# Ledger of designs, part 32: VHH binders against PI-PLC X domain-containing protein At5g67130

Target 1, 376 residues: PI-PLC X domain-containing protein At5g67130, of Arabidopsis thaliana (Mouse-ear cress) (q93xx5)
Amino acid sequence: CSNGNCQLLDSCSSATDCVSGLYCGDCPAVGRSKPVCTRGQATSPTSIINGLPFNKYTWLMTHNAFSNANAPLLPGVERITFYNQEDTITNQLQNGVRGLMLDMYDFNNDIWLCHSLRGQCFNFTAFQPAINILREVEAFLSQNPTEIVTIIIEDYVHRPKGLSTLFANAGLDKYWFPVSKMPRKGEDWPTVTDMVQENHRLLVFTSVAAKEDEEGVAYQWRYMVENESGDPGVKRGSCPNRKESQPLNSKSSSLFLMNYFPTYPVEKDACKEHSAPLAEMVGTCLKSGGNRMPNFLAVNFYMRSDGGGVFEILDRMNGPVLCGCETLSACQPGAAYGSCKNVTVQTRTPSMDSTAGSNSGGSYSGSVQFSRSLAS
Short names: E, the ipSAE of ESMFold2; O, the ipSAE of OpenDDE; V2, 0.75 times the mean of E and O plus 0.25 times the DockQ between their complexes.

## First folded at step 15 (VHH; framework vhh_rezetamig_d1)

Design y05 (from w03 with K104Y; at its last look DockQ between E and O 0.85; V2 from the best seeds 0.77)
Fold by ESMFold2, look of step 15:
Structure y05 (fold): chain B 376 residues (1-376), chain A 123 residues (1-123)
Amino acid sequence: as target 1 above (376 residues)
Amino acid sequence: QLQLQESGPGLVKPSETLSLTCTVSGGSISSSNYYWGWIRQPPGKGLEWIGRIYYSGETYYYPSLENRVTISVDTSKNQFSLKLSSVTAADTAVYYCARELPDYRWDYPFDYRGQGTLVTVSS
């Protein structure tokens, strides 16, 4: 197949072979010899069920969103660090990512994004000035007036007013969700409709408590619980809270950030991990959170899967909460909670074609497939 | 000052074993607070973690490599070593030895690293 006709799990040579919304990806980790079409875009939950409190939705979040394997090298410097993603912030947002984890450092008399250690950035761990990424976010918010973006900052910035000045210089202060409107006692957040109406469409959190009073940047763990990141966060059967977080079942906050990525990122394994293992872990973390569905799912290499990937799992996280159905694709706008449409499952044999997978160098556009080709 | 230095052949034939030694100077590898690790960077790509060893001999390997990798330590020589068997062209990379911090929180958890040695797999 070719020319946008390849279905989920059909063999492919490039993303343009696949039906809109699909990516051409390989997954040697599951024993496949050839690339196949996999989901490459999220279904926006607000495009299906709008008007609920922000804390009822689950959003895709990219861990170290800036740590892009294809990022340009700095002149005269070989970058020596681990990568977590493989595309630009613009492409991530276009594919339905709505949360970005960013690591910000004082570096080169500026604020930079670095993948480094002990709060110190080096030339070989540096990616780019943070303002470049924030201007991509501003462009997205400007072009998409009903979309909401969340930024989680691992904050190593010590310059006075560094964060507030940075965001103002990027033109993001006009979208700023004010700390004064953030619930702190486990209440519902404003509805997504109210947030859009007020143009409060950018949520920004810092890991440094003092920045809330000093700069008006919310201290992350006043508003959310979060499980442990790295290897402890992917250990089957376990979903422990991180040190800074209250216990996951605490009712003191209304947001839940779920991390699912190993300590050392490996692209080759992400496709396998973002399938059945991730779905199992969502169940474990749901129980650990006192039957609270996570609001953010943070992953490395977000497009990699053996089929439906993180996107299918997000649909299954949103469906029950938003409309009482097993998956978002079964929701019927305007229908009573629990009134679900039939969702067709497509079962396809993986192709035996001899083709190599490729990234076509940009965003993938198209329709989300509401069927699954593999069932078990 | 602690220093790490890689040594070993820069050219390895396919199907053979890549063998590297890291010599630690200016400090002891017999430290309870650190791991001793091997990482590599294939041309044009990011770092890949291979594994680490504690000075008492306990090893941790990246799962997809565990069938081919052996890391060992010789405390009497203040050295640790990497053997990677059945190499292919995909194993061509700059290989680094490093002191690894035990805290998984850091994005780049190596406070000391060797200067690296290019190992090319080619016939």
Scores: ipSAE 0.622, ipTM 0.855, lowest interface PAE 1.7, mean pLDDT 87
Fold by OpenDDE, look of step 15:
Structure y05 (fold): chain B 376 residues (1-376), chain A 123 residues (1-123)
Amino acid sequence: as target 1 above (376 residues)
Amino acid sequence: QLQLQESGPGLVKPSETLSLTCTVSGGSISSSNYYWGWIRQPPGKGLEWIGRIYYSGETYYYPSLENRVTISVDTSKNQFSLKLSSVTAADTAVYYCARELPDYRWDYPFDYRGQGTLVTVSS
């Protein structure tokens, strides 16, 4: 197949071969050197089942959303840090990301996004002023009036009223979900419909508790439970709670953030991470959370996959909760809970046909091609 | 002040073994509070973690490199070394030795690093 007709898991040679929402990519980490059409966009759960509380939905979140391997370098400075993403904030949002983890630091008399250490930003760890990313978020929210974005801030900002001022300057105040309306005792959040009607479509959380009272920015671990980040969070059969978090099965909070990324990011291995192991971990965390489905799934390199990737996993997370089906794709809008359509999950187990046939076809260099920007 | 310095050849042929040594000064590697690690940065890419060693000789490697990587420590010389066997062009990078914080929550766990040394794999 070619020219935009290639379906999921079909062989492809270019991104343009795949149907809309897919891209041509490979997964060498699982022995797949031939590129196939891979899922590149989330299905909006609210587009299928609307009107439920916000905490009933599962959203894709990007860990260190700003730490983009393709981010521009600072003039005259070599960036020496780990990257967690390969796509712009704008593209992430367009592809269905609805949660952004941002590390904010005081730097150069401003607030910057840095992938740094010990609460200090350095020239070699700095990416850009935080306001630039926030303006991308504002633009997205403005252009998409029914969408809700969540920002989690690893907060190393010490400037008085630094965050509130920053968000105001970015024009994000008009979307701000107020702390006063957040549930504190594990109650349901407002419905997504009500949130949209009230234009409370931006949730912002900080790691600094004092800023809730000082700046009106919600303290993260008051409102959500979170599993451990890094290697402990991706260990098979284990889903431990983060130290700052209440136990995952706590009823004191109604949001659940699931971290699924290793301590050290590896771009080439990410496609393997976002396959069967992630699905298994969702089950593990569900159990650890007392049968609570995570509301946020945080990952590195969100576009890397061997087929359905994180997007398929999201559908499998949302389906059971929203409509009682195994996957969101089986949900029928307006139907009774548990009424599912037959969805042929093309489990094409790529037959590892070992026939290494020498087909000299141009070795697709394994670069992830992102989904076609709707602008072309 | 703690200083780390990488040393070794800047050019290695394909299939050969890359060998680097890190010399630590201004502090002892025989500390129970830290790991000593190797990281690399391929041209135009981000950092990649290779592995770490404890002063006792306990090692941890990135799984995909485990079969090719050997990290060793010489406490008498206050040095630790990296060997990477069967190198290819993909192993071309600036290599850094660094002190790794064991309790650091997983953003950038290196409080000290060397200046880095470019190692090019070429015939």
Scores: ipSAE 0.870, ipTM 0.943, lowest interface PAE 0.5, mean pLDDT 92
ESMFold2 (binder alone), look of step 15: mean pLDDT 84; pTM 0.859

Design y06 (from w03 with K104R R105K; at its last look DockQ between E and O 0.80; V2 from the best seeds 0.77)
Fold by OpenDDE, look of step 15:
Structure y06 (fold): chain B 376 residues (1-376), chain A 123 residues (1-123)
Amino acid sequence: as target 1 above (376 residues)
Amino acid sequence: QLQLQESGPGLVKPSETLSLTCTVSGGSISSSNYYWGWIRQPPGKGLEWIGRIYYSGETYYYPSLENRVTISVDTSKNQFSLKLSSVTAADTAVYYCARELPDRKWDYPFDYRGQGTLVTVSS
């Protein structure tokens, strides 16, 4: 297949071969050297089942959303840091990401996004002024009036009223979900419908507790539970709570953030990470959370997959909760809970036919293409 | 002030072994509070973690490199070394030795690192 007709898991040579929402990619980490069409876009859960509380939905979140391998370099400075993503904030949002983890630092008399250490930003860890990313978020929210975006800030900003000023300058105040309306005792959040009607479509959380009172920015671990980040969070059969978080099964918070990324990001391995092991971990965390489905799934390199990737996992997270089906794709809008359509999960396990025939077909080196060349 | 310095050949042929040494000054590697690690940055890419060693000789490697990587420590010389066998062009990178914090609180757990040394794998 070619020219935009290739379906999920079909062989492809370029991103343009795949149907809309799919990208041509490989997964060498699982022994698949031939590129296939992989999912590149989330299904909006609210487009299928609308009108439920916000904490009933699961959203895709990008860890260190700003740490983009393709981000421009600062003039005259070599960036020496780990990358966590390969796509722009705008593209992430367009592809269905609804949560952004941002590390904010005081830097150069401004607030910058840095993938850094010890609460300090350095030239070699700096990416860009935070306001640039926030303006991308504003543009997205403006263009998409029914969408809700969540920002989690690892907060190393010491400037007085730094965050509130920053968000105001970015034009994001008009979307701000107020702290006064956030549930504090584990109650349900407002419905997504109500949130949209009130234009409370931006949730912002900070790691600094004092800023809730000082700046009106919600303290993260007051409103959500969170598992450990890094290697402990991806250990098979284990879903420990983060130190700053209440136990995962705590009923004091109604949001659940699931971190699923290793301590050290590895782009080449991400496609393997976002397959069966992630699905298994969702089950583990569900159990650890007292049968609570995570509301946010945070990952690195969100587009890397061996087929369905994080997007399929999201559908499997949303389906059971929203409509009682195994996957969101089986949900029937307007139908009774548990009424599911038959969805042929094309688990085509590519038959690893070992015949590595030397066919010199253009070795599409597994770079996930994020931009579909508009077929002229 | 703690200083780390990488040393070794800048050119290695394919299939050969890359060997680097990190010399630490201004502090002892025989501290129980830190790991000593190797990281690398391929051209135009981000950092990649290779592995770490404790003063006792306990090592941790990135799984995909485990079969090719050996990190060793010489406390008498206040040095630790990296050996990477069977190198290919994919192993071309700036290699850094670094002190790694035991508390993985930070996504970037290296508080000190060397200046880096470019190692090119070429025939």
Scores: ipSAE 0.858, ipTM 0.938, lowest interface PAE 0.5, mean pLDDT 92
Fold by ESMFold2, look of step 15:
Structure y06 (fold): chain B 376 residues (1-376), chain A 123 residues (1-123)
Amino acid sequence: as target 1 above (376 residues)
Amino acid sequence: QLQLQESGPGLVKPSETLSLTCTVSGGSISSSNYYWGWIRQPPGKGLEWIGRIYYSGETYYYPSLENRVTISVDTSKNQFSLKLSSVTAADTAVYYCARELPDRKWDYPFDYRGQGTLVTVSS
């Protein structure tokens, strides 16, 4: 196949061989070097089923979204740290990412994004001033008036009013979802339609409890439960809660953040991680959350997969909740809950509702292709 | 002040074994609160964690490398070492030795790092 006719999993030489929304990628982690067409974009769940409470949807989130392997270097400085992603915030948002984890530090008399140590940023761990990334978010929100973005901050900023000033200077205060409207007792959030109508389209959370009263930035763990990140969060058969979080099955908060990434990011292994192992872990975390589907799925290297990747898994997370179907692509807009289209079902991976821990799954070779960075 | 310095051949042939030694000065490698680690940075890429060793000899390796990697420690010489077998061009990188914090909670968990040594796998 060629000229935009190659389907998912067909062999390819370039992205232009693949149908729209697919990329030509490989998965060398299993010793194959023959690229295939892999999924590279999310299906917007609100474009299929709109008007539900925000907490009924699952959104793709990028862990350390700013930690971009292709980020520009600072003049005269070699960057020496781990990377978690491969493209710009703009490209992530355009491909369907709707959650961004950002690590913010006091650095160079400003607030910077750094991938660093002990709450200190160094020239070799620094990426860029945080405002540059936030201006990308502002541009996305202004260009896409029905989209909602969530930012989760690992917060090492001690500058007084640092966060609120930063977001205002980026022009983001006009999209700000106010803390006073956030459900605190497990209630449904406003519907996505209501949030859009009020232009409350940016949710911002901090890891520092005092910032809620001081600056109007929500303390993350008042509003969501979260599983452990890193190696404990990818251990098959186990989905333990993070120490800051209530138990995952607690009903006192409405949102559920699922992390799925190892302690040390490994770009070359991500394609395997985002396939059968992730699908199985969704099932484990759903059970651990008391049969509550996660609302955020946070990953490294979000475009890397052996086929459908995180995007296919998101469809399988949204389908049951939004329309009562196995996957979002089976939902029929305007139809009754449980009235589903016939879709071709690929049995390559186990169901997310499975109770079996399994290493069974497909592995594919291919190189994930990314849009070029617009940041500098 | 504590300092770490890598030493070893800068050129290794494919299929052979890469061998590096880290010499620790200005402090003791025999510390109960730290690990001694090897990390590398391939050209134009970010860091990759290879593994670490406790001074008593207990080792931890990145799983996909564990069948090719050996980390060892010699407390009498205040040194620890890396051997990586069956190398290919993909193993070309700047190799660093580092003192690793035990908590594994930091994005960059090394409070002391060597200057690095380029190892090229070629020919």
Scores: ipSAE 0.661, ipTM 0.877, lowest interface PAE 1.5, mean pLDDT 87
ESMFold2 (binder alone), look of step 15: mean pLDDT 84; pTM 0.852

## First folded at step 17 (VHH; framework vhh_rezetamig_d1)

Design z01 (from w03 with L101M; at its last look DockQ between E and O 0.55; V2 from the best seeds 0.72)
Fold by OpenDDE, look of step 17:
Structure z01 (fold): chain B 376 residues (1-376), chain A 123 residues (1-123)
Amino acid sequence: as target 1 above (376 residues)
Amino acid sequence: QLQLQESGPGLVKPSETLSLTCTVSGGSISSSNYYWGWIRQPPGKGLEWIGRIYYSGETYYYPSLENRVTISVDTSKNQFSLKLSSVTAADTAVYYCAREMPDKRWDYPFDYRGQGTLVTVSS
């Protein structure tokens, strides 16, 4: 299969072989060494069911969105860090990511994105000036007038008014959702329709509480609950709240961020993790949250999957809440809640039939092919 | 100031065992507050976690390496060691010993590491 005609789970050698929205990738972790077309784009939940409060939707979020394995190196410096992604911010947004986790540091008389240690940025942990990524976000918001992006900042910026100045310089003020309009007692957020109409399409949260009053940047844990990050957050049957967060079933906040990434990122394992284990954890966290569906799902290596990946999981998170169906794909726009169409789950169990001929497809060694990626 | 230093051979033949020692100074490995771990960085790739050890001798390994990895601790010498058996070219990397702290949100899970030592697997 080639030339953009390959469907989901069809064999491929390049991303260009797959139909639009699919990418070419393998999953050796589940015993599949041959690349197949895998889902690479989210379905916009608002395109199916519009007009609900923002906190009724589930959005894909990338953990350490900037920590891209393919990111350019600083001149003369070896980067010594863990990578969490393998795609650009622009591509992430184009593929339906609507949440970005960013680590911001004072570095080189500017604010930089760093995956670092001890609250300091170093040459060997630095990626790029934060303004570069924010300009990508601005470009996306400008080109996509109905989209809403959320940024969560692990904040190690100490310069006075550093964040507010940074975002203003990036041209993002015009999209800013103001703190004064954020619900503080667990109320519903404005509808996505109203947010778009008011052009309040950028939500920014910081880990530093004082900056809410000082800079107008919302303190994260006043407005959302969050489960533990790292290994405790991916432990089967457990979904504990992180120490900075209220209990997950708290009614004091109306947003729920679900972290699903291990302490140490493992690229080769991500395709396995983004299937049944993730679906199970969603159920666990839903229960822990008092039957509240997470609004953000944060993952590493978001494109890695054995087929549907995080995108299918998102559909299964949105379907029940938005239209009463098992998956978003079964929702019918304009139909009554609970009116679901029959969705043929292409359960193509890859028949382990050994005899499929040696099609000489090029040595695909376990990475998602981003051949459709806009060259930054 | 806490310092960690890796030591061992920089060249290992295929199928042999890679052996490294981390010497800790300026602090005790017998602290109950930390783990002591090994990480590595293959050329052109990001850091990979190998495993960790507690002062009591309790170990945790990356599952895919579990059968090949042994981490040990010598509290009397304030050292801990890594053994990686049946090495291949894929095990070529800069190896670092590190002190692991309780999990933080997005930062490194360790606060101190060694300078690193290159280990090349070659015939």
Scores: ipSAE 0.881, ipTM 0.948, lowest interface PAE 0.4, mean pLDDT 92
Fold by ESMFold2, look of step 17:
Structure z01 (fold): chain B 376 residues (1-376), chain A 123 residues (1-123)
Amino acid sequence: as target 1 above (376 residues)
Amino acid sequence: QLQLQESGPGLVKPSETLSLTCTVSGGSISSSNYYWGWIRQPPGKGLEWIGRIYYSGETYYYPSLENRVTISVDTSKNQFSLKLSSVTAADTAVYYCAREMPDKRWDYPFDYRGQGTLVTVSS
């Protein structure tokens, strides 16, 4: 196949072979010798089922969203650190990422994004001033008035009012979801419709408790439970809570952040991990959370998979909660809960266009950035 | 001042064994508080973790490399080493030895690193 006709899992030679929303990706970690059309875009859950409390939805989140090879180099400096993603924040948002994990540091008399150690940023671990990334977020929110973005900050910023000033300077204060409206006792959040109507479309959390009172930036673990990240968070059959989090089955907060990435990022293995192993871990974490579906799924290398990847898994996380169907693509907008599109025996050919269920469930307008990877 | 220095051949033929030694000076490799690790940076990519060794000899390897990698320590010479067998062009990288902090909260958990040595796998 060619000219945009190749379907999910069809063999391909270039990105232009695949239908919209797919890219030509490889996964040598599963023994596949040539690339196939692989899903590269999310289906927005609010474009299918709108109007529910924010805590009923699951969103894709990128771990260390800024950490990629595209970041500019400092003059005369070689960057020597781990990368977690493969494209820009703008491309991530265009492809349906709605959560960003960012590590912020005092550096060069400014606030920078760094992938570093001991709360210190070095030239060889630095990526860029945080305001550059935040201006990408502002541009996205401005151009997409019904979209909601969440930022989770690992916070090493010590300058007074540093975060609140940074976000205001990026033009993001007009989208700010105020701490005073965040549920503290496990109640439902405002509906996504109410959040859009109020223009409260940016949620920002910090790892530093004092910043809530000092700057109006929500302390993360007051509002969500979270499993361990790194190697403990990818151990099959186990989904332990972080030290800072209440137990995952606690009802004291309404949001659930699920991490799924190893301690050391490994680009070439991500395609295998973001397939059956991730789906199994979602099941494990759902049980550990007392049958609460996670609201954020945080990953490295978000586009890598053996086919449907994190995007298909998100559809299966959203479907049951939002519309009572096995997957989001089976939801029928405006239909009763549990009224799902049927798959008939005569039509076994999957298509992104045919399975969307409505026009609002189609592709994003962003670019699919990844070509095939060489086997090693 | 603790310093780490890599040594070994810069050119290795395919199917052969890559062999590097890290010499630690200005401090002792026999530390209960740290691991001694090997990391590499392929051209145009980020760091990749290979493995680490505790001074008593216990090793931890990246799983897909574990059948090809051996890390050893010689406390009497204050050195640790890397052997990577059956190399291919994909093993071309700058190799670093480093002291790894046991606290995994950090994104880049190496507080001391060698200057690195380029190893090219080519016929």
Scores: ipSAE 0.675, ipTM 0.884, lowest interface PAE 1.2, mean pLDDT 87
ESMFold2 (binder alone), look of step 17: mean pLDDT 84; pTM 0.854

